# VHH binders against F-box/kelch-repeat protein At1g67480, part 20

Target 1, 376 residues: F-box/kelch-repeat protein At1g67480, of Arabidopsis thaliana (Mouse-ear cress) (q9cag8)
Amino acid sequence: MQAFALSGKKRIVNHGMCFSKGNLDLGSRLSENFMDDPLIPGLPDDVAKQCLALVPRARFPSMGSVCKKWRFVVQSKEFITVRRLAGMLEEWLYVLTMNAGGKDNRWEVMDCLGQKLSSLPPMPGPAKTGFKVVVVDGKLLVIAGCCMINGSLVASADVYQYDTCLNSWSRLADLEVARYDFACAEVNGHVYVVGGHGVDGESLSSAEVYDPETCTWTFIESLRRPRWGCFASAFNGKLYVMGGRSNFTIGNSKLLDVYNTQCGSWHGSKNGLTMVTAHVEVGKKLFCIDWKNHRKMSVFNAEDETWEVVALPLSGSSRAGFQFGKLSGKLLLFSSQEETGQCTLLYDPDASPGTQWKTSEIKLSGSCVCSVTITA
Key: E = the ipSAE of ESMFold2; O = the ipSAE of OpenDDE; V2 = 0.75 times the mean of E and O plus 0.25 times the DockQ between their complexes.

## First folded at step 6 (VHH; framework vhh_surovatamig_d1)

Design c6 (from s5 with T31Y S104D G105S; at its last look DockQ between E and O 0.36; V2 from the best seeds 0.00; counts 0 for: pae O 8.3 > 2, grease 24.9 > 24.2)
Fold by ESMFold2, look of step 6:
Formats: sequence, structure tokens, C-alpha cells
Structure c6 (fold): chain B 376 residues (1-376), chain A 121 residues (1-121)
Amino acid sequence: as target 1 above (376 residues)
Amino acid sequence: EVQLVESGGGLVQPGGSLRLSCAASGFTFSYYWMSWVRQAPGKGLEWVATISQSGSEKDYVDSVKGRFTISRDNAKKSLYLQMNSLRAEDTAVYYCARESYFGDSTYLDYRGQGTLVTVSS
């Protein structure tokens, strides 16, 4: 009875230990032996995978509890490819919210129609600020940041991932350098972190890349100047780092640092923004809200590296900022201050002028801390 | 609870001076860059000035450079803005803000009611 109650649930702590010891070897003869059993008796595995691809995403944790082979298939990149070809991919929005008391964070999950789904298990570890979130291989990563320990601010190197197929958190390899208020983005299946503040509060020029295949972080070429309070976006195999500050300038700067991941080098220009409070990528465009002007979005076109402006439909003076969500190719603008009573705005960049803005019925239970969109 | 309380605003004639103050509580003041922002009647919010944790680095919007001076006293957890050679265009509600990071984004967190500065003959 008790074994039944524990069926299908994973212990998070042991997963990280297995990776560090190299006990997960999908190519071993032992793994091959369990892989000899058919996924569905009487069907070739290729056909069985096509059948499994028709199952709604909400059932993935249950499918992973059937047997080890089903769990392996549901977690595989091949399965995502089969679902894409079958037209079965589902896009879910994950929003981290903070309640009015400012004490509790929780992840809220919504489908592409804005309908609320089950919440995530609580994040491991102490509450942090200055962390970054990113999606890679259909998994949500929460990277580094800082927390208050015994009255002192302590930078973290911790990395946690949430696996949507297992509905569980696990710990990944630590960063080489603990950091907060850094830039972070995914480029071609790898995760990059750049700059920020380190353990003693020092401004960092160092940068690292995570390879999910090797499960390791390695250094890349450092920035020429330390940078913090910045963000990153990825386009065409390049990492664009904008915003924030450097100790080597008097005040803020529109410096744009671009890392070409194939050449392994940085290139700089003055075609960036500072004081950016929110950003999101849609297609080949980067949408930013500048703290200096809450009534407009600045839109960067990665194809020609030009900027344009889109006015926000705000009445009167607004003291609230916004955070972005993305759903079905459209932008969601969430209030960063729930006390203002501002509704969620929806922007469709592909709609005709005059019809691009709508009010969304999506209501968060608190202030949006950050959001990601995961397709599976 | 994090609190920022602005004071020192008032009515002043063009060319006059005014000193704004902001009392901070509920957080470790010395760990944060601090800013002043303002909102003129019928206009959007404008960043005015920023100061580093130690006070060694300062920056200003072009329209106030040479006229305004930002400063801080970490022992008193206080932020200041000395405003000289005031102009009618400086009329606004001024807010004290701290530089904060909300998930993966940077913002200026202004929580107070602000202090009104009116520059008129």
C-alpha cells in the first residue's frame, strides 16, 4: 500500500549523485538489455513511439512511471521530434510569482489557452535573488543568484533543473564562479552565463558555457570589461549581452557585447540599451522595456541590428513596471506590482495596426518574478 | 518591510535650489545602487540620477548634469538629491528608487509616495 503511494515519484537528491558518479550510461550493454523489450508488445518500437506521441503532455509523468523504457523514451530528444512531426507539441507558460507578503515564491503553469494547470514542486534550496532562468532541452534551469546567510549576502554557484516529463527538480553541476545579476541565455543547446557579481561582490568579466551532453561548465573568453545587471539574448548562433553597468565607464552605457559561439570571440559596439527592466525574444526580434520610458517598448531586429519603438496602450501615469511572458507567438505583459490592479496586456506583433493590443484574462496570484515557455 | 520615504519637495522659483532626502529601511542599504526618478504632469517616468553603493560612481540624465548632485550616507541609510538652478521643466513628483533584479530582469524599484517639486514663478 505504501509502495503504491510512492510509485512514480522520484527522489531528487539521488539523481545528482548518479550524474557525478557517471552511473547513467544510456549506451551500456546493461542499458541495452532493458531496451530489448518492446515498448508495446506486438508493435515495432518506431510505431509504438508514434502512438505514445499522441498522448497529451499532462500525462507525461504518468507515462514515465510505467517502466524504465517508457521513462527513457519520454525524456528523449527523439520523442520531442516525433511529437513535432505529428503536430502534437504543446506550449506551456511557467510563471514564478511572489505573493503580496513577499515571502513565498511559487511556479504557476498555464496552457496555451491560459488555463491554469498543476503547480510545480517547490524549488530546492533557500530563497534567492539575482538568479537567472533559462530553458534548454525542454527543461527549466534556475541558475545561481545570491541569498542572505547569517546576515551576509552570499553568491551562489548552484544550478537546479526542473524536468517537465518527471515533474521533479534535480541539481546540476555548479558554475565555476558563483555569480548574481549576470547575463544568461541559451544558444544552440548550450547555456551561457556572463558577468555579474562574484563572492566578494566583485564585478565579473568571466563567462562560462554549460554543455548538457557532458554536464559540465567551462570558461569561454572573458569580456574585455566587467559587466553586471545585464541580460543576454541569442540570435543566429550569437550571444547578445546588453544593459547593466561596468566599473570602467562613468555611468551607464549602450554597450552591446556580442559573442560568436562558432568563432569563440567577442565583438563590441554602442548599439545596445541600458536600464532595461524586461526583455523577451519572439522570432528574430528582441522586445525590451526601458525603465526610462514605461510607455514604450524598444524592439531590436537581429537580422539588421536596428531598433524601433512600439507604444504601450497605457492610460494616465503608471508607476508599475512589467514583466514579459510569451505564448503562441504573442507577448504577455504582467504587472511587477500586483497592488496596482493593472490587468495583463497581450500584444500580437503579427496583427494589423490598431488590433495588436488586447487585455488578457490571465490572472496571476502574485507579482511576476520571471517566466519561461516550454514546448514538449 | 522595504520602505523608501521621500521628503524635501516644495514650491520654488526658477533658478532656486532644493534638497531632497530619502530615508530607507527594511533592507541592507549599502548593498544597492540607488536612484532618483521623476514624473512630470502628464508625462512618463524619467530616470534622473544614480549612485553606486559606496557613492564613488554617479550618473545623471543629460538635462540635469551640472545642476543636480546625488549623494548618500550609508550610516544613516539615506539618499539625497541637491537640485540647483531649477527650471520649470524640473517640476515633477520625485521618487527614491533602488536598483533591483526581479527574476531575470533589472528594474528601478520605487515604492514611496514621492515628493512634489513645483518650479513656478
Scores: ipSAE 0.012, ipTM 0.429, lowest interface PAE 7.9, mean pLDDT 80
Fold by OpenDDE, look of step 6:
Structure c6 (fold): chain B 376 residues (1-376), chain A 121 residues (1-121)
Amino acid sequence: as target 1 above (376 residues)
Amino acid sequence: EVQLVESGGGLVQPGGSLRLSCAASGFTFSYYWMSWVRQAPGKGLEWVATISQSGSEKDYVDSVKGRFTISRDNAKKSLYLQMNSLRAEDTAVYYCARESYFGDSTYLDYRGQGTLVTVSS
C-alpha cells in the first residue's frame, strides 16, 4: 500500500505589486499654517483671487509654481467661478490624436481660435482602449478602459486626472469595478460611469458615480439590463444612456435609459439610437453619427425627446468616419481616416439654413480618438 | 490587410435554412467582436447579430431571434450565421463585419463584400 506522496506544488503567490494608494490627498496636506498666509501680501484674499483671475489661462502653470497657496487657488473650482465673474473664461479644445501607426497617442490643445497650444505631458498609465474621457470642474478625467496583456484583454479601474491649470496629471480613486466600453458623463459636478465590459468580458449593469469632493466612487442603481458600447449624455440634471448592446438583445430597439439623479432611479424609453460612431452634446442637443449612415447626423433634443436628421456635406461615396468636437458653440467634425490633411468640418447650429456648414482651419496631427472642451 | 470574405448565400424557400460563413484574415480575429449585417434591396444596412471574442456573448436583432444563430471559430478565423426558418423579409446581402473601438464609440470598421441570400417561393 504505497503512500503516493502528493508533492504539494507550492503556489507561487505572485505578490501583486501593491501599488500603494498614494492618497495624493493634495488637499489635506496643506498645513494649516499655509492657509494663514496672505495670497498676495497687502491684499485681502478675495481681492487677490480676483487679481489672479485676470491672468491669461496659458500662464496658470506659472502661477501655480509661485507658491503652494497660489497653486491651491489656481487648481480650485472656486477659481473658475471667479474667472467667470470676471469675464475671463477661456474655452480650449483638447483632442487625443492617434498617428497613422496607431502607437502614438497625443493630446493636442487648441484655443478658441483653433491655434495650437503647448502639448500636454504624456498621459500616465498603459495605452488603453475603451476608456472614456469626461470633464468635471475644469479637469479632464480619463477613466478605465482596457489593454491587451499576453493576448488577453484586461479591464482597468484606473482613473487619471489632468489639471489644465497646472498642466499636470494625477491619479484619482479607482473605480469600484474595472471596465471598458462603458457610458460616461458628468452631471451636476458628478461623474457617472455606466455599464460596459468587466474583467472577464462580461456585460455590466453596474453604475458608479464619482464625487470630486469626497474623491470616492459609489454604486448607484444598476441598469435593468447589462449594457456595453453605450454612451451617455447629460441634460437638465439627468443622465441619458444610449446605444450599445445587451445580452438581452435589444437589436434595433433604440433603447434609451434615463437616470434621474434626484430620485436615483432609472427609467427606460425606446427613443434612443443604436451603435453610434460619434456623439457630442452641444447645449441641449445631442449630435450623433449612426454607424448605418455616415452621411447624416442624428440630433436629439432633450427637451422634447425628439430626433432630427442633418445631412453632412459629403461629396462622393467616401465612408469617411467622423469624430466630434465642440468649440464656441460650434460642432467640429474630425475625419477618422488615417489620412493626414483632411479638412475639419464646422457646423453652426445657429446659422441660417443653408449656411450651417463651413470648413474649419483646425488641423489635427492625427486621427481624432476623442475630444473634450474645457473652459477655465 | 484586413479581409472578410462571406460565403454560403443562395436561393432558399421560405422556411428553409442557410449557413453563412465568413473567413477573416489580416488581423487577430479572436480579439474582436464580430457582427453580421444585412442590406435588403432598397433598404439601408441593418444589424443582424453580434458575437463576443470568446463567443460567450451573443446579440440579435429582434426579427431574427430564435431563428438565427451566430457563432465563431477563432482557430479557423471564421464567423458563422446559421439561419433557420427563413422568411421573405430576410432577403438581403449579408455582410460579415468587424467591430472596433474608436474613442468612445463602437462601430463596424471592416466589412466584407457580402453574400446574397434570397428567400423566395
Scores: ipSAE 0.015, ipTM 0.283, lowest interface PAE 8.3, mean pLDDT 83
ESMFold2 (binder alone), look of step 6: mean pLDDT 88; pTM 0.883

## First folded at step 8 (VHH; framework vhh_surovatamig_d1)

Design d1 (from a19 with Y107W; at its last look DockQ between E and O 0.33; V2 from the best seeds 0.00; counts 0 for: pae O 6.4 > 2)
Fold by OpenDDE, look of step 8:
Structure d1 (fold): chain B 376 residues (1-376), chain A 121 residues (1-121)
Amino acid sequence: as target 1 above (376 residues)
Amino acid sequence: EVQLVESGGGLVQPGGSLRLSCAASGFTFSTYWMSWVRQAPGKGLEWVATISQSGSEKDYVDSVKGRFTISRDNAKKSLYLQMNSLRAEDTAVYYCARESYFGSGSWLDYRGQGTLVTVSS
C-alpha cells in the first residue's frame, strides 16, 4: 500500500496588493464650492479659526471630521500660526519604535509631559531602513530609504506624509532620485535631501529640494563630492551637511558643506564632524553622537561656532546605539538596542554643571529607530 | 545567527607585521560595510578601519594610516586587516564588526569575540 505523498504545492497567492492609484488628489480639487460656506455659521471665518484654535490638539482629528472646510483649515499651515498667536501650541514627541523581532515598527506619540498618547495608524509602504524623517509645517515626512528584496538593498524614492492634525497618512511626490542614508533637513519650509546611496549603492552627490506649496521635488546644485551617511542641520536659513563618508576623502571626512538657500550655492569648511549615528537640535545647539565613541556626545554651539564634548552617564562598555529626541527644550537619549532595559535619559542644557543629566520617565515599547518633535 | 570570528592575533615585535582575518556567517556579507575596532587595555573601544561592500571605499583612523590595510573577500565572506610597522600602542583586542543601517544612522551592530594583538619587545 504505497502512501502517495501528495506534495501540496502551497500556491503562494501573491496577493498583489493593487494599491489602487486612488488619486487621493485630495489636495488639488477641493471643489471651490465648500470654501464659500462659512466655517462656523454666524461668524466671520477669521473669528471661527480663532475659536477652532482653542481646541486641544488631541481633538483635531474629530474637528477634521466635521466637514471639508474644517478639515482644510485644521490641516493648514495657517492654523498652526493661529494657534501660535493664541498661545495654544502643543509640543508632542513622535517615536518610531521597533520590537525585539525587528519586524514590527510602530509610531508612538507622547505629550509634552511624556505621557503616552494613542499610536499612529500604520505607516504606508514597505518596512525600510536608511530613510530620513523631517517635520515641515506640523507634518511628519518619511523620506526614501531602502528595503531588502531577495538579499539586495533596493533604494526607494517614496515619500509619505503624516498629518498630525488629521491623524492620517498620505503619499507625496517621489524623489527624483531614489536613495538611502542621505542627509535631510527642513530649511524655511522647504525639505532638502542631499547625497546618500543610489539604486546601485553608489555614492550620490545630487541634492533635491521639496516645495510643499507646489508639491514638487527639484534638483539643486550637487555636492562637490558624493557623500553618504551624512546628516543635515539648519541654522540661520542655511543647510549644513556634516558627517558621513566620501570616496574622495581619505579618512574621516571633517568636511562641512554649507548650502546657501538664497544664492543656491555650496561652500565647504573643514570644521565638520565625522560619522554621526545620532543628532538632534535643541535650541541653538546641535547634539551629536559619534559612531566611534558612544560614551560622549559632541555639542555644537551655533552662536559662537564652538564645539564641546559632554560625557554620557553610561556605565560600562555599552554596545548600545543611541537615538536622540527632544521635548520641551530638553534632550532625550533613547537606546536603539533591546538589551538595555535602559531608562530614557534626559539632558538639560540649561541646568547647572554636573546636574544636566537625569532619568526620564518616558518608556518606549521597543527600541528607538528615530524620533521627531512636532508642535501644532 | 550572525557570527563574526576573528583570527590572526598574537605576539609581535615593534616594527613587525600581522594579518588579521574575520570569518563572517549568518548574513549576506557582501551587502554590508565592515569595520575593525580595537580595545587597548584600560581604554575604550576605538574604531580602526572600515570598508565598503565592494571594497572600493576604505577609511582608517589617523594613527594607523599608511600602516594598516583593510580588505575583504566577499566570496569567502572574509574581512582582513593587514597591519604593518606595528607599535606598542597598537596592542589591543581587535574585533571584526558589521556596520548596519538603523533609522537615521549607521553603526556597528555585531562584533566578534576579538583577537589579541600584543606588540612587545
Scores: ipSAE 0.021, ipTM 0.399, lowest interface PAE 6.4, mean pLDDT 83
Fold by ESMFold2, look of step 8:
Structure d1 (fold): chain B 376 residues (1-376), chain A 121 residues (1-121)
Amino acid sequence: as target 1 above (376 residues)
Amino acid sequence: EVQLVESGGGLVQPGGSLRLSCAASGFTFSTYWMSWVRQAPGKGLEWVATISQSGSEKDYVDSVKGRFTISRDNAKKSLYLQMNSLRAEDTAVYYCARESYFGSGSWLDYRGQGTLVTVSS
């Protein structure tokens, strides 16, 4: 029986770890279970970790199946630090694509050069819409959403995590409130969800935060008014919620709700956008596509809370439906009508004027629904 | 299946009027915000107007304010755009769209063939 061969179940390693009281308790339990065995025979464990850090990321699932000690190391934040210092971090792009039938979604994975990697295992549970995705601690979370049951939309509270190191899905704690079409973002290692629609389709003002250390969701201060069809971005310890609708808004709603995670309170202003179809954060800036700006890209600078407009290089008679990706500090622009070919655009915000837009070599097999970038 | 069928386009002189209609089916029309979008020859899609579920809230792109009026009839599952004082730059294919939400925010979901409005002398 060779130690490097995959044997037995492909279970996500963190499901017991996430539900523990804390990192000290978790670390002590796992260290006790396998501390006496060396990671690599004949090497001190610190040297062995350096050797493991040199292994290409594509091999991480195989490494995690060797033993519990290897699995613990591969999943650890220390391992990411060792890989960073060794210059071995790999940035992968994860894109959820929809086929021509419009109902079958699949995660496509590629490296920074656009080379296709293996697809993810199917997401657990029934097909959903109105869910959100976020990256925290190098893991992909798929949060809540809704599905059609007996002709009615029913909100979900489920949360699934994909562990890129083990190539497996697991279930995390449910939200306190089932929701869809809500805002979601990560702030300083915590995941926030805000607003949306609930189980009976009611508009929500409630908000919750996930702490990966306690593996629990807890309520935070509610919005002053319900909000749905919105999104969130994080800058400087604050959660910025924009877009969407509220029952209590009259006229052109440019509401910007900002949650300061340090003092636990909301602040509102009229410095937002209303009809945002896509957004991405690069550096200290938020890039949005907004129909009210005649298909221009609106750019928010979080440092001074100002907006700028950048023209999109749109031509011809193609239909709208763009989504963003991010790769190597640059923006990718995907068309939702993209099934094949080379119609992905790249925007370099740091390039000289006139040279900021290029055609990307990245090709998707279907229309982009959403994307994330995970470095490990 | 969601269906949106636009009609009422045609050739009209500058300063003239047209009324566009959109017949909706395959979804609960009264629960959706609805919009008109347009695409001029050689241009990308432009948002034109939006109306709330009840019709109590309306918004327009600046270039059509005061000239266009969006309305809806939930009993007939129909959306309308009254276009007055038409200009050459209003020439486009007009599409009916419902507001949908997925991932990063709102989407204007349009599925019809559109209706062509041509404004020329």
Scores: ipSAE 0.142, ipTM 0.542, lowest interface PAE 5.3, mean pLDDT 80
ESMFold2 (binder alone), look of step 8: mean pLDDT 84; pTM 0.849

Design d2 (from a19 with Y107T; at its last look DockQ between E and O 0.30; V2 from the best seeds 0.00; counts 0 for: pae O 5.6 > 2)
Fold by ESMFold2, look of step 8:
Structure d2 (fold): chain B 376 residues (1-376), chain A 121 residues (1-121)
Amino acid sequence: as target 1 above (376 residues)
Amino acid sequence: EVQLVESGGGLVQPGGSLRLSCAASGFTFSTYWMSWVRQAPGKGLEWVATISQSGSEKDYVDSVKGRFTISRDNAKKSLYLQMNSLRAEDTAVYYCARESYFGSGSTLDYRGQGTLVTVSS
């Protein structure tokens, strides 16, 4: 950034990031050290924030490196509000891909038009499987999972956060129970994890919730029975857990477990799906592809808890297998195995029949593992 | 490295039988649900059958119910598909798959070359 004329006075630090080893919030104290400095010399801070809100999202990491006060502003919820009022919010798609010839994972980023942007810094820690990703407060969380160590499978409790405004990873509090192949979703600003497999490969019924304000995980009521290989979606303050398996429940292949976050209890029904290979939420609807019929999507309407079916526009010679992306209220269907030569499909659930399906020019550098969409 | 090696396919007349086998290695076979999937010439991939870790639960696509039986032997790390009363519509490449989860979804890992079953007079 060429901002030497706009820079305030230089600051000197004394070989450390913290002047006290007590229970002080280092980020908050450092922000207070600059409270009297203007964001932009000669402008009131309110006006300066409006000017900063006009800067394209791609430059947020550069803005955050100008000084600590700019970094604090870029990370603030007030800044998102100012950008919304200025009409400057940008929706970006983040896709975790695996190279076609290798097993190297990376996060690819693209804007709402599908134009590729910079990639993320490498995820910290060892390569893992069975982890889950979720967005909360505009940040990408990568939660838990497992890896092979010395010939044994080791479940992780690690939680990493990517800050989209600063383009950096940090570590959050560990889960109470290490787990993989669990269900995960955000409900009203809190992150829930449910079931999966534990450190000894045992099936779990335990569930936990993360509160970003306290930065802690706490247990919630356990499931009635263990469940793994499942997923979760959130609608109307409720957590819907479906898919996956339980060793002990005969005939529960369509089991739906629902947690009401207001009353703190579970109830179950037989209104779920069996083996789901991909899912995505759009509006009040959940779109699923399952292994029993790869040529259709099953669509759950959370308002009345009913299912509908949407046929995929596949030729009879296609090898089906998709993962979802979401942009601007539309679904992207990425082929899981690009060897087939299938184009990325685009589905608009709000378009008239006969015009809902298109092809997309978006091309990933490898196979889609998962994706999230973040607006900032 | 996970390996799944299918065998037992071949040419058979309608009404005949075949037994498919899958040898598994590179993972703890007894802890996974296993499946058979197939791809007919010019068609997409179709799920055929699934079996639980212990073998106590089995499920089949409607078109093969009563004709096909999935089974497993955890000591031999092997998965089987007994195919009886074969029809021309059963002609396909059959793949052995393990159920796993990666990223935000379920996946079936079918890594072998498959085994071709041709049902023709």
Scores: ipSAE 0.279, ipTM 0.636, lowest interface PAE 4.4, mean pLDDT 81
Fold by OpenDDE, look of step 8:
Structure d2 (fold): chain B 376 residues (1-376), chain A 121 residues (1-121)
Amino acid sequence: as target 1 above (376 residues)
Amino acid sequence: EVQLVESGGGLVQPGGSLRLSCAASGFTFSTYWMSWVRQAPGKGLEWVATISQSGSEKDYVDSVKGRFTISRDNAKKSLYLQMNSLRAEDTAVYYCARESYFGSGSTLDYRGQGTLVTVSS
């Protein structure tokens, strides 16, 4: 009587969480009706906006909870303008940190004094690498990237937005082309994505632009050559793409690609950088760390278009990776590696020679993945 | 644990050839860009060559172009550097290194113990 052990293959029904395309048409179905209501009863809306603009940034989420119209106003680009005019803008530093295990990523927030504020809500979507972060209209965008699935890198087209005023995440329109390790920058209120690796790991030449008003990505003119690992910066309304690699690179190709947003065309220059692991703009200077040498940073002066080299005051291992931050016109240098005990460094570009570097009191809970500074 | 073990270094005359090998373990080798770096006596670490996951893309420092060839075998989890027409200036400890991605780009996150290449008459 041979007991046939029926090996019940438990079909792990991967409940694909069909995130229902909830048409977060949150934009369109603003019922025309609430816009007719006064923002503050008894006040013209312009005066009411000025009143709201005087509220500290830390209280914006509370304001957004008052009513739909308040929420609409607080999250608007116009509100930042009103705050600017009122002299009420606050600069905050947002840092994505990773724990020692690499499994827990958290956004930390600091005020202009470097004091820790409440952490952000968990970012939607899977943990990714090779993504880019950019600020547009006071909002943080986390764009594309890749994740490891079953031993393969899977490129993403997902775009998430964090509203710093409402303390909430939302999903934006996907990129037309999924990609990771690409260049990204904001230029005149538009977000540009350039190059990177595609779904098959191929180098991309394609470029896209996001219009926050239409909430759409559109292709622009492609790069002349595919490029990955590059970064972008904006100067004088132009998009500069620097660094990175291409299979067409001849020598130390310091190719600089410049996109004219008015003409919609690329032109090239030979005065670029190679692979850059970190970059940040502080004032009219661009600070870069080359992946080949983490003991110095290259500094581009946008006024005279010159480069200088600044030594990093590092006593430790040549293996230390770094990420940049900026706060109050100063450069912050964070460790990207879990080396226990590394202090955040501060570089003051306006300080006297020999006194530019200082230790910062800013302490992160983990290694710095990336950072952005948002003024609102 | 991520391990990179270099081999193939040695003494060679100017104009000679060597082939360096790197055995990788403890990670999915085929999903990473790999590089060779070198450190000459009294000098800093210098990048030499890099290769994409599939091997379709390669890049070299100018001083070794036309002389060195980087290659990989993903099935064997191995990285190679064929060095031809060696010069005295190529004398260095050569390291195999893994490139890792993070939010803003890539860096070398692991390297081996290195193998010494000495080019001398």
Scores: ipSAE 0.022, ipTM 0.407, lowest interface PAE 5.6, mean pLDDT 84
ESMFold2 (binder alone), look of step 8: mean pLDDT 83; pTM 0.847

